# Designs tried in a protein design chat: VHH binders against o26223. Part 111

Target 1, 191 residues: o26223
Amino acid sequence: MKLLWTSQHIKVTVHIDGKVSKMDVLEAIKTRRSIRKYQDREVPEELIDKILDAAMCGPSAVDERPWHFIVVRNREMLEKIPEVHPYGAMVKDAPVAIIVCCDSSLEKIPGFWVQDCSIASQNILLAAHSLGLGAVWTGVYPLEDRVEGIRRLFSIPEHVIPFSVIPLGYPAENPGTRDLFDPDRIHLEKW

## First folded at step 6 (VHH)

Design u51 (framework vhh_gefurulimab)
Fold by OpenDDE, second read of step 7:
Structure u51 (fold): chain B 191 residues (1-191), chain A 124 residues (1-124)
Amino acid sequence: as target 1 above (191 residues)
Amino acid sequence: EVQLVESGGGLVKPGGSLRLSCAASGLTFSTYAAAWFRQAPGKEREFVSAIYSGGDTDYADSVKGRFTISRDNAKNSLYLQMNSLRAEDTAVYYCAAQDHTESWYLSDRGYDYWGQGTLVTVSS
């Protein structure tokens, strides 16, 4: 029985409005842009669930998976986020935002949670893009004023650290694609 | 049945202008993302310009500042005003429409409906 290693091309099948979208991983990565303008259109819960599923699929240090997610749809709360996040102005215009947090009590080793939550955040961005949504990573950690602002606003416990706020919506802008490849940043075997 | 029909192609001298039109039937452009693509001989089809349902526009770097995409909702038509044409703009130009809200704006795979194309030749 020759185990045909079917290269399971993880076809991320995104069903949007009953249609299957096929965006390969490299395409998603290469074409993703920060989107800061959104349509006046609600994001279906199904898409959020898929995004969150993707967010939880990333690796973490010693599999600690320290991340938590706050899904914010409340208009009043979305409108308040810019008050504590000076570069989060677009959040008020988004139909939904995901706040990525770390539960420090879940850390198995200290400090790697930043990488863990970063991976989760990036997966949110990529998943959103692949699903036809626009998103932007608005950094919260490590800026204390933003961390505490978001903490207070959402009554986040002290042992939980807000890491990023990611507004999402159907894009109302197209900033185009960028060629970001820089061979000068590649070192072979040694610096 | 959805149909997209391009027109306006032809021979033009470098530096000249041309306006392409795409008439749609069976769909409403105003509710779709619409785009122009082009394919030069021996080259892959490439993104030229898009207009989204909200009216935002995007352009390939190669045509930015020279081409303008627009639509007429009353006529259910898409247009591409091409100014300062160059030899490298020679291609078959295709009108395309997206029947979904996916962000595949720059990929031909993101578009569901296509015209037959109109040839633009820029030559001295």
Scores: ipSAE 0.000, ipTM 0.261, lowest interface PAE 12.6, mean pLDDT 87
Fold by ESMFold2-Fast, scan of step 6:
Structure u51 (fold): chain B 191 residues (1-191), chain A 124 residues (1-124)
Amino acid sequence: as target 1 above (191 residues)
Amino acid sequence: EVQLVESGGGLVKPGGSLRLSCAASGLTFSTYAAAWFRQAPGKEREFVSAIYSGGDTDYADSVKGRFTISRDNAKNSLYLQMNSLRAEDTAVYYCAAQDHTESWYLSDRGYDYWGQGTLVTVSS
């Protein structure tokens, strides 16, 4: 892909032959699906680094950016997640998982860390998809049993709250694309 | 637009065998979870067996060791091989498919698509 400028000073991006498969932002958002089946193939550290960089670029309340991330590759640890997360069975089959956490000591305004960590979680899913990986958000917060189970399993300190567990890998399923646009949910100028 | 059509039901004697088939149009079984349920007269619908997108299978305790679920991805069909049939297996059998879920909270195996059912009667 190469950047070009026209005589109107309009930015134009040109795709090189064989590289046209790069997703634009709208395509990534519309085609991302939860993936729970993974190939038995390692994910390079470089891709995880790109995903985490993207996760940290999300907006946050008063720019507090309360996120911390635990990257789990250890098979024994991945296999223990279903013991504390009853709907996390797929995690044991993933090559890697990211645990999104909130460090409450970084919170500048009470309560908005939930939205902040939701944004970080979605950015992980979108970035993974854009890089040819599949991922799924498995809920931890606000379920107290899962929060405490994950905290104990990964030695997470009391001032840090585990928010989500996101297994990821090269996808072994293709659920297709959804068309969810509903104009009845759009109200012009008033309810 | 999604249609599931069951076939293979009928009358069979105790100890006999039947193979049920489910043909899908508008969806692909290999990308979705698929299952067999049954409903006997005057009873609630009950789970029989499931096969997941990765090929793993589950069975109800009442049919474990007697029934086998399988699919043919090339024919986009789901099967239930029923052996050692008992009078208690008499029911309408339904093919069901679960759409892929985006839920971060609920991973219940609720099924979105259902066939019309096929009657299996086990009697002498």
Scores: ipSAE 0.259, ipTM 0.665, lowest interface PAE 2.4, mean pLDDT 84

Design u52 (framework vhh_gefurulimab)
Fold by ESMFold2-Fast, scan of step 6:
Parts: C-alpha cells; sequence; structure tokens
Structure u52 (fold): chain B 191 residues (1-191), chain A 124 residues (1-124)
C-alpha cells in the first residue's frame, strides 16, 4: 500500500489493473532478494497464474515468445530436482517451482531465446516479490548436465530446452536490502 | 557468522602424503562451492582444486593426478588428499567457499569466505 496525500489528507491505496499494489516497480526491483527458505504454506493457483501472466509480458526478440512453463507442485518430483541440480536443494522444501523452458520450434532468430527466457525468469522473480512471495532463480542452461537432468526428470521433448528452475513460496527469511549503486560504472557521453 | 578452519598441515618429506581438512560453521558445503588455494612465500594465492555443491571437481595442472578434493556433508567438512608431495608444494593452504546468494548460476565463481590457512612444508 502506497500512501498518497490528497486534499483530505486521506490514506489512499493505489490500485493497478484492479489489484492493490503495495510497492511501485522501482521499489520491487530494488528490494527483491533471492529467497531459499519457505513457510509450510500453499501458494494459491491464482497467484501462480498472475506470475505466469507477468512472465509472458516481457519483450521478446522479433516477438518470438519461445517460453513454455512447467508448474511443479508434486512433492516427490520437487524432491528429485536436487539429484540433477547441485544448487537446487531448497527446491524440495518449496511448495511449488516453475521451470522456464524454450520451445526451439518457436525461435525466429538464432540465439536470442536465452535473453527471452532470462526476461521471463526475472519477471517471475519480480511478480512473486510484488505478491508477497519469495523465489530464487537456479540456473540450468547452459550447463549440459543440468539441462539433460531436468529434461529427463520432467519428460521434456528434445526440441525444448529447460532454462531455469524457480522455486517459490511465502518467505521464511528476510535478508534485507542491498546497496549496489556504483557511479564508477556510469560514463557520460563517452567511455 | 561464517568460519572456515583448516587443519592437517605439517612437515613431510618429498614423496610423502598429507590430508588437509576444513571445517565449516555458518554455511553448508552441500549448498556452496568450495576450493583449496595455496600461497608460497612472496607469491600470490594459487588455485589448487575446487568442488561444486554437486560434487564436480576441478584441479590445477600442477596437482592433477596427485591431489584429490572431497567433502563430507554430514561433518560439513572439505578435504584435500595430497600424495607424491614435492618441494614446490610448500605453501600455506587455504580453504575457500562462495556465498553468491543472488547468483542465478550458483557455481564456483568467486569466493567470499576464506580460512586462516594451514602450513605445509615439504623438505628433507
Amino acid sequence: as target 1 above (191 residues)
Amino acid sequence: EVQLVESGGGLVKPGGSLRLSCAASGLTFSTYAAAWFRQAPGKEREFVSAISGGGDTTYADSVKGRFTISRDNAKNSLYLQMNSLRAEDTAVYYCAAEDHKESWYLSDRGYDYWGQGTLVTVSS
């Protein structure tokens, strides 16, 4: 909830697309943290739908939109992810995970699907954060062993490439915020 | 608080063997990539070996075939088995671990935590 000052000095909530937004986009970007500890609490399907809608709204090279998503809620399947993903241990404790995939048959320009799927992954993280959830992007592509492990575990076809595994849930940790602004990386007019 | 403590260093003759240990508190090696580095007097730290959270290992050419890195997740410990030791292996050996909490890659890129080191001397 954003507080706006009006002529009545009234506390006003800001609604975006019929939804109450408690943080603006800049705040969401700056305060999002990787979350690897989750409450023992289910995530409603409606929130997953909102997150996936946001994931598909990113820019895409020549509008190819090659992304497909696997939503995993099955505990036995979540528990198998660490067997094929060395840094996926937290996934077994999450109520749900989203696997971001590229359908190579939708690719219109070679190689840009990586950026497309990166954009979708980041949108998942930001949308989850804006909805009061925590998430973490665990990398799959371009690590061949992880790609093949995830492919076999989830019966992913040969023409589809698993890109990232994103567990999410209500956060059970609060790592705080980071101060990352570095003016030495900004050059005016020329290098 | 994160702490890495190395042990197992000592004096050994050329051709001998030593096993180094690194005990961790405040982080878990099964989640983090870990590595061994060494530093001889007057030199910069040199990479020796690394192990990923998943168990994949990498070795410097100078130690490949002679050294073996391993970990015990139940003991939260990292090991370096050093065989066929040479005078050139004389150095302080450091245990290192990464803490890339915001890394989407979650790999052996960079190391945030370092132990105090353990001295290995190879001489007659």
Scores: ipSAE 0.016, ipTM 0.413, lowest interface PAE 6.9, mean pLDDT 83
Fold by OpenDDE, second read of step 7:
Structure u52 (fold): chain B 191 residues (1-191), chain A 124 residues (1-124)
Amino acid sequence: as target 1 above (191 residues)
Amino acid sequence: EVQLVESGGGLVKPGGSLRLSCAASGLTFSTYAAAWFRQAPGKEREFVSAISGGGDTTYADSVKGRFTISRDNAKNSLYLQMNSLRAEDTAVYYCAAEDHKESWYLSDRGYDYWGQGTLVTVSS
């Protein structure tokens, strides 16, 4: 299968001062990168609200919407996250982080919450990028030590499962773009 | 009437430098994203560099490290400093602007205003 994609048609958006991007969804998806370096600049609450709104717009199994979000701005708490998340070092440098969680009591079908929270997490990343922010998905679930670490740190109830930690900020790096399209991963009608 | 007027083109030897200018009138350049494109003989017009209203820049891979885009809002002008010029840099260079301060297109289709172009010839 051949898909037409050219970088020449991509609009790149760089936002300053929390302006809303005109970046289309395909451009956002294509140009999004994990950002692990952030400016010493606060993220406006309005942007976080937009990001969280986007996070809640994804589909979920039988519309169970099991997600919860912890917004963390406290400097001390941000600095503690790397203590329980070995690959979360950048969190301490971010002005804000979103912890995506699942309330298991909201599950209608067991197990689909992982997909639900993944979609929510990805929407956070895309929304952040479209708003001129950088973000990175740091996985918590299914690694038990990370799950329990985050749980304890934020006093998360037992029926709630921390899924991901997503630091956000204005980007202080530009990793560039990647072409990740692989036609060998596309199968038509059958394997 | 909006006008973009390029200048600074000319003949230069390989390894040489040129500075292109684009003077804008009829619009406030600071509220626009601006870009340089170039078209070599027999080739399609291609993206060279862009600068947002906020001053963020991007470059085509072919010119990274050699070219620098900048703007002077007071002069309502766009610039392209071209260093270490190569024969393959020979082209008509165009200034372009779009009514979007914080973004740019890599495609020329996204730009609303264009200059007439200035010829850059790199030859020994």
Scores: ipSAE 0.000, ipTM 0.266, lowest interface PAE 13.5, mean pLDDT 88

Design u53 (framework vhh_7aqx_2)
Fold by OpenDDE, second read of step 7:
Structure u53 (fold): chain B 191 residues (1-191), chain A 125 residues (1-125)
Amino acid sequence: as target 1 above (191 residues)
Amino acid sequence: QVQLQESGGGLVQAGGSLRLSCTTSGLTFSTYAFSWFRQAPGEEREFVGAISYSGGDTDYADSVKGRFTISRDNAKNTFYLQMNSLKTEDTAVYYCAAEPHKTSWYISTRGYDYWGQGTQVTVSS
């Protein structure tokens, strides 16, 4: 394996066959970080489509797929999100945000939508990272004020529950990687 | 639908110049990095050069450094490969490619999602 440096000082790993591997799933998972600073650079719609495709590929309870996605690019709306989401300050600096929602009418069994939307949200993060974007999961549900704030702001119907707001952009920070492995959280066969 | 289309290829004498164009549609041009590749008969497709989304960075294969230049025109959704001092070994089908990722370019074909159909460049002795 040969390491090459681009003019941007980006390390490129080249396999002996001259092929460069894209980020694999484990790499994406291991190296993903919350990114809260973004470049002044638009995110191509094609990338958003890929991200949303990934978001919809996760499993859901009894295949209920309750998720909906609001893609927000409007600057005014992005700037308003922090008003109803105190920990969403970075949203105003992002070129785009995805609001993950649950349509409760699509639930086949109650309660699993949280898991479903969580999976969708995580897939958004991983997909974004794999595509060279930075993102952060800003939780909306289950905090009522945030839920209602986002609902009002985006005129979301009552039966639809905003779950998360995920700003996306090309990263303007590099938090580095960290090892979060904790063997104390692993139990073999029984607790 | 994303489309890339090469043009400008043809027959040229060694020492001559040729300018290839790649016209794009269906993508946000300003957000993409672009590259040129070429493939000679019986050879693998090889990296020729790339230009970053901003146009501020370019990279070239050693074999074409100093002779080839890549540029882009965002207003025309087109990027170019200016080829000067052409050699017979530059004979190949030239392909343009686009990548929408943050990484400016890959030297491998695997890094690019969109490709043109290619344009033949033949350099005669």
Scores: ipSAE 0.008, ipTM 0.318, lowest interface PAE 8.4, mean pLDDT 87
Fold by ESMFold2-Fast, scan of step 6:
Structure u53 (fold): chain B 191 residues (1-191), chain A 125 residues (1-125)
Amino acid sequence: as target 1 above (191 residues)
Amino acid sequence: QVQLQESGGGLVQAGGSLRLSCTTSGLTFSTYAFSWFRQAPGEEREFVGAISYSGGDTDYADSVKGRFTISRDNAKNTFYLQMNSLKTEDTAVYYCAAEPHKTSWYISTRGYDYWGQGTQVTVSS
């Protein structure tokens, strides 16, 4: 169930008329970059809904689908994330962040929830990019201090594990494309 | 914008040592292969040494094997050429280069499309 906050926590909404992604999947994968600088613009709820829909479309071990998502738009809450996540300084400047969580009660195969949540996190990054947004994955699990800090900050129950914090917004930087192809890592037929 | 900048050149006596540095910007350092080339007076640029993306593979010109060592520091976006037992024949302008890669490996071509401006190394007798 998708639930978005639209009341006292959102001060400005930017209306985006008719923005449609025309980006090919391979182009999205190859051109997606970590974005840590955001415009002072609100991200519409409809785009967050599309991103979360994409997050849930990833493969999941034995169809366990253990992910839950927290959508954070409250400026005061975003400003507190760097206190419990030392490499999350950019989160306070983002208009919104998604926290990817695992509900351990939904886990059918021990340990595969990490892969499930990693796939969901990557789908969030790709979907955001395809929609003209920028995002970055900031790691939470398996660092115990970050896990407990985020859990306490967002009232996350003990059986739920915060996995990643992904700030997103309209990009205020363009780091350009990268060429990551490394033929030294490809072995044909045998090592 | 991709930029490469050499430093550490200078005058040294035969048998001495120098360490060259190449600082990069505008590229994802950890995913690039890097090379050093040199150009002696009146000659074309010749290969000196290379280091793979992982740092696990290095290659050297026969003239410098056992004397020169290439290394990389991904945290500093910098790679190095440690030059030991220098000879007068090592006198040249030294250039750093980054190797771009294509998205399809079986038809990929590699070339040194990004170059530094060069740094002079002079070895006196």
Scores: ipSAE 0.000, ipTM 0.062, lowest interface PAE 24.9, mean pLDDT 81

Design u54 (framework vhh_7aqx_2)
Fold by OpenDDE, second read of step 7:
Structure u54 (fold): chain B 191 residues (1-191), chain A 125 residues (1-125)
Amino acid sequence: as target 1 above (191 residues)
Amino acid sequence: QVQLQESGGGLVQAGGSLRLSCTTSGLTFSTYAFSWFRQAPGEEREFVGAISYSGGDTDYADSVKGRFTISRDNAKNTFYLQMNSLKTEDTAVYYCAAESRGDTWYVSERDYDYWGQGTQVTVSS
């Protein structure tokens, strides 16, 4: 049995027969989109915790786990982020943002932190999507002006590098699904 | 820690009424949709009804439609199942459940984030 709810512009389907599984990892990856419009709805702390847990589950070089996360809910601070991050305009409209940072003092091998924080950031996006939230990766590093802007705004120590700003919220847009598979990018055995 | 606790279950005669409550703690109540399920002995757990996060939408299984009503009180972090015109076939353990996915989603029993322990409802003839 399938029940359909209509709330304003959103349809919710409840499957009572238990046959529909929760979003699997491949579905999450394939259907994830950048979401830049959000509902006027708070994100539960529990979901943020789940997202951050996922963010910390990714691999890192020699298990250095250099990441730190700033969770921003303060409206004033959210509204200030676009001032130092021009492509982060949507942040002011989000109920919450996560700033992914690297503590360079935790690096065991130089340079791999970019990969580590990228994995963490992607996990945030996937987790958010799987939980019914929309998010977008707004790049901070390696653009010096953005790095320094975010650093100053949040009083981030010099040894800590802001890497990405990820606004999150319940989505107020549906950009649809894309097919990004390109067989020309696949090489068998050799280039 | 998130907790859901059912109350209000018991023995009632057919044609009678009962009101179940699900009290929640440890979650942002206003952001969750809530549902009631029930499981009779030897049967699978079945959906009873649900209420949206805003409270603006409710839906019910056909078997209870017109008899059961779900409501929520955000101030009390509690949602309810008013059961009227009870039938013997309504006898089951009733479970409350919470989900906090986006507004556009498919929700199955597996998708709910939190569950209560259940409360027994027995309807006698």
Scores: ipSAE 0.006, ipTM 0.272, lowest interface PAE 11.5, mean pLDDT 88
Fold by ESMFold2-Fast, scan of step 6:
Structure u54 (fold): chain B 191 residues (1-191), chain A 125 residues (1-125)
Amino acid sequence: as target 1 above (191 residues)
Amino acid sequence: QVQLQESGGGLVQAGGSLRLSCTTSGLTFSTYAFSWFRQAPGEEREFVGAISYSGGDTDYADSVKGRFTISRDNAKNTFYLQMNSLKTEDTAVYYCAAESRGDTWYVSERDYDYWGQGTQVTVSS
């Protein structure tokens, strides 16, 4: 799909089901919450395209950008994820999940792909939230059994490492906003 | 101190029923979602079922769907797992878990705020 527009600065505006949604970057960061309950409603392909575009816009060590993404919409496949991820039960009830992967053949500097895929994962969560969706990060790497379980389920090649599984959908819960600012964690000029 | 305590486990014949209870103390019960997990010898911990903080939503593993029912009683600070049509493959230690409306990324049992000590369920053939 060809994206019509992207905004990387302050505000994101998107048309969903004929409605307009708008959120500032700071608002998105401060109000994003992990969402584990989803409406029985499909997510348009256009929104997934926007989320994946945002995922690929993160900074990457030596610009290696090793991330690849698997988009899973098949209910039978989503229902199998909890078999290999014991804390990913919510995935089976999501209309779609994104599996964030590292293609190790794209790695230019050893080990920094973990940070790269973390950045991509967080961008997926933020982009989803800004578009009126909810999502949650379920961890795969570095847990060997989960890595191999996900690899087996989705026929992932040996040189590709599944990093995270992110179910997403229209939220069916509202956990509210958290106030997490802690000035004691800020040190001026020295520890 | 927050405590979750399972009860109701034991030995039962295949086709029988058991009701597990998880009694909580030291937390604001109505603000938590609750889950049941189980672990058979040599296996990793498996999700069984969950109930939302509002009680309006429940979720089950495919292996127990239609046989097990999770419920909660806010007045008693207790939630339950009604297990019907038990099979020998249901033999496991059953754990209850509590989850606040936290902003977690799910990796391990540590993503749940509190866990019980577990209760053994043995289903004989």
Scores: ipSAE 0.218, ipTM 0.641, lowest interface PAE 3.4, mean pLDDT 87

Design u55 (framework vhh_7aqx_2)
Fold by ESMFold2-Fast, scan of step 6:
Structure u55 (fold): chain B 191 residues (1-191), chain A 125 residues (1-125)
Amino acid sequence: as target 1 above (191 residues)
Amino acid sequence: QVQLQESGGGLVQAGGSLRLSCTTSGLTFSTYAFSWFRQAPGEEREFVGAISYSGGDTDYADSVKGRFTISRDNAKNTFYLQMNSLKTEDTAVYYCAADLHKESFYLTDKAYDYWGQGTQVTVSS
């Protein structure tokens, strides 16, 4: 008889728009879905602050923390994103988007900023989900045309690299459950 | 093996209408989200519209919103693009595509699991 491996589950109480929500970390990870349809409803500044705080709590290579964030609420600017990101049509319908950037002048070890900004992007998605919001990561780096398009649109300096655009809002869709566990991708003791 | 086959393309006058169909085989139709893409000569392939696996949610490119509607018929393993008020700028090869999870953060045509061969739509002035 093989014992099943188990992980500790911790329930966290979070305030969401004045209401208390309970979701443990593992459940948040398992139930987060990409959300591309949003209610016509403003996201409070306090929730964005919580999300960005969580984004900055991720680990980074040699603690370089190269991330900078642009918060976009202006409708005209959101409507221009699909012009430079051909698969980013949903961004214009979101009440807000966060652009995750790398300030290359903060990089201490070459190349690891990609992992650093990936961690920050995922923390944004998980934090948004835990707060009752929906979000989706739309890729910018390493696609040269998207990088330069976003840089130009938001007046981003040459030494700063836009990494991802994450629209978010109150969800207007429920895509349902995923069953992604594949034991064939787990190798014991060696490949 | 999975196959997607477009039909319903052709020549139409500006202001006219066409309905494209995508018939699928070899997949569990009800579990897939479906999309339409198009590619004009000399241009990159662009997103046109999408419908969720539940059929409750649709999304469209700004250039076609209010003119095109996407729908699905699970009993026929087929989904559709109803194109109204056609413009010369809508001239392109139209492709249907299927994606089980739609979790790709790069949001490129490479994110889709299966593709049709394309059907030509030509809108004359």
Scores: ipSAE 0.007, ipTM 0.367, lowest interface PAE 8.6, mean pLDDT 85
Fold by OpenDDE, second read of step 7:
Structure u55 (fold): chain B 191 residues (1-191), chain A 125 residues (1-125)
Amino acid sequence: as target 1 above (191 residues)
Amino acid sequence: QVQLQESGGGLVQAGGSLRLSCTTSGLTFSTYAFSWFRQAPGEEREFVGAISYSGGDTDYADSVKGRFTISRDNAKNTFYLQMNSLKTEDTAVYYCAADLHKESFYLTDKAYDYWGQGTQVTVSS
């Protein structure tokens, strides 16, 4: 039995006699797209919590877990982000954004924080997607102007480095899926 | 902490009516879709019905369609299962469930984020 719900512009298909089909990890990875248009709909705090939980589940160098997260819902602040982040125009249209930061004082090995925060950021994207949200990774680090802009805007201490800004919302676009597999990038045993 | 609690279960004669309530706490009620499930002894948990987050859409299992109605009261953080024309085969533990997932999915007992503890409904002949 298939149940089809249409609410606003979101079509929800519910299958009551089928396989358990929450989005599995491979589905999430393969179908995730950058979403830059959002519905005028609030994102529940519970979803943000789940996303942040996922963000903190990634590995880090020697388990240093250097990440911090700023959750931004204030409309004024969201609207200011594009002023210091020229490729973050969509942030002003999102109901919420997560700023991923590194606390350098938590680093145990210098330099690996970039990987750590990247993993956290990607987990945010995947988690968001799996929860029916759209998101996009807008890079801050290593561009000095963006780093300092975000730092000033959010009064981020000098030892904390803003890494990415990730707006989130219910998708108002469907860019479709892509096949990005490239066998030419695979080398067996040797280059 | 999110909690769902069923109430209103009990013993009823066939042809009778019963109204179950699921009271929720610790969640943003208006953003969740809600469902009712039931499990009879020796049977698998089965879908009974659901209501969308907006309340604009409801759907039911064929076995209960026309007899059961789901509604929600956002002000009370509670949703309901009105059961009319009850049959002996409706005897089961009834569970309420909450879901934040907004994508297409199969509605099974594994798909929901939160569950109540269940309430017994017994329909006698």
Scores: ipSAE 0.017, ipTM 0.403, lowest interface PAE 7.1, mean pLDDT 87

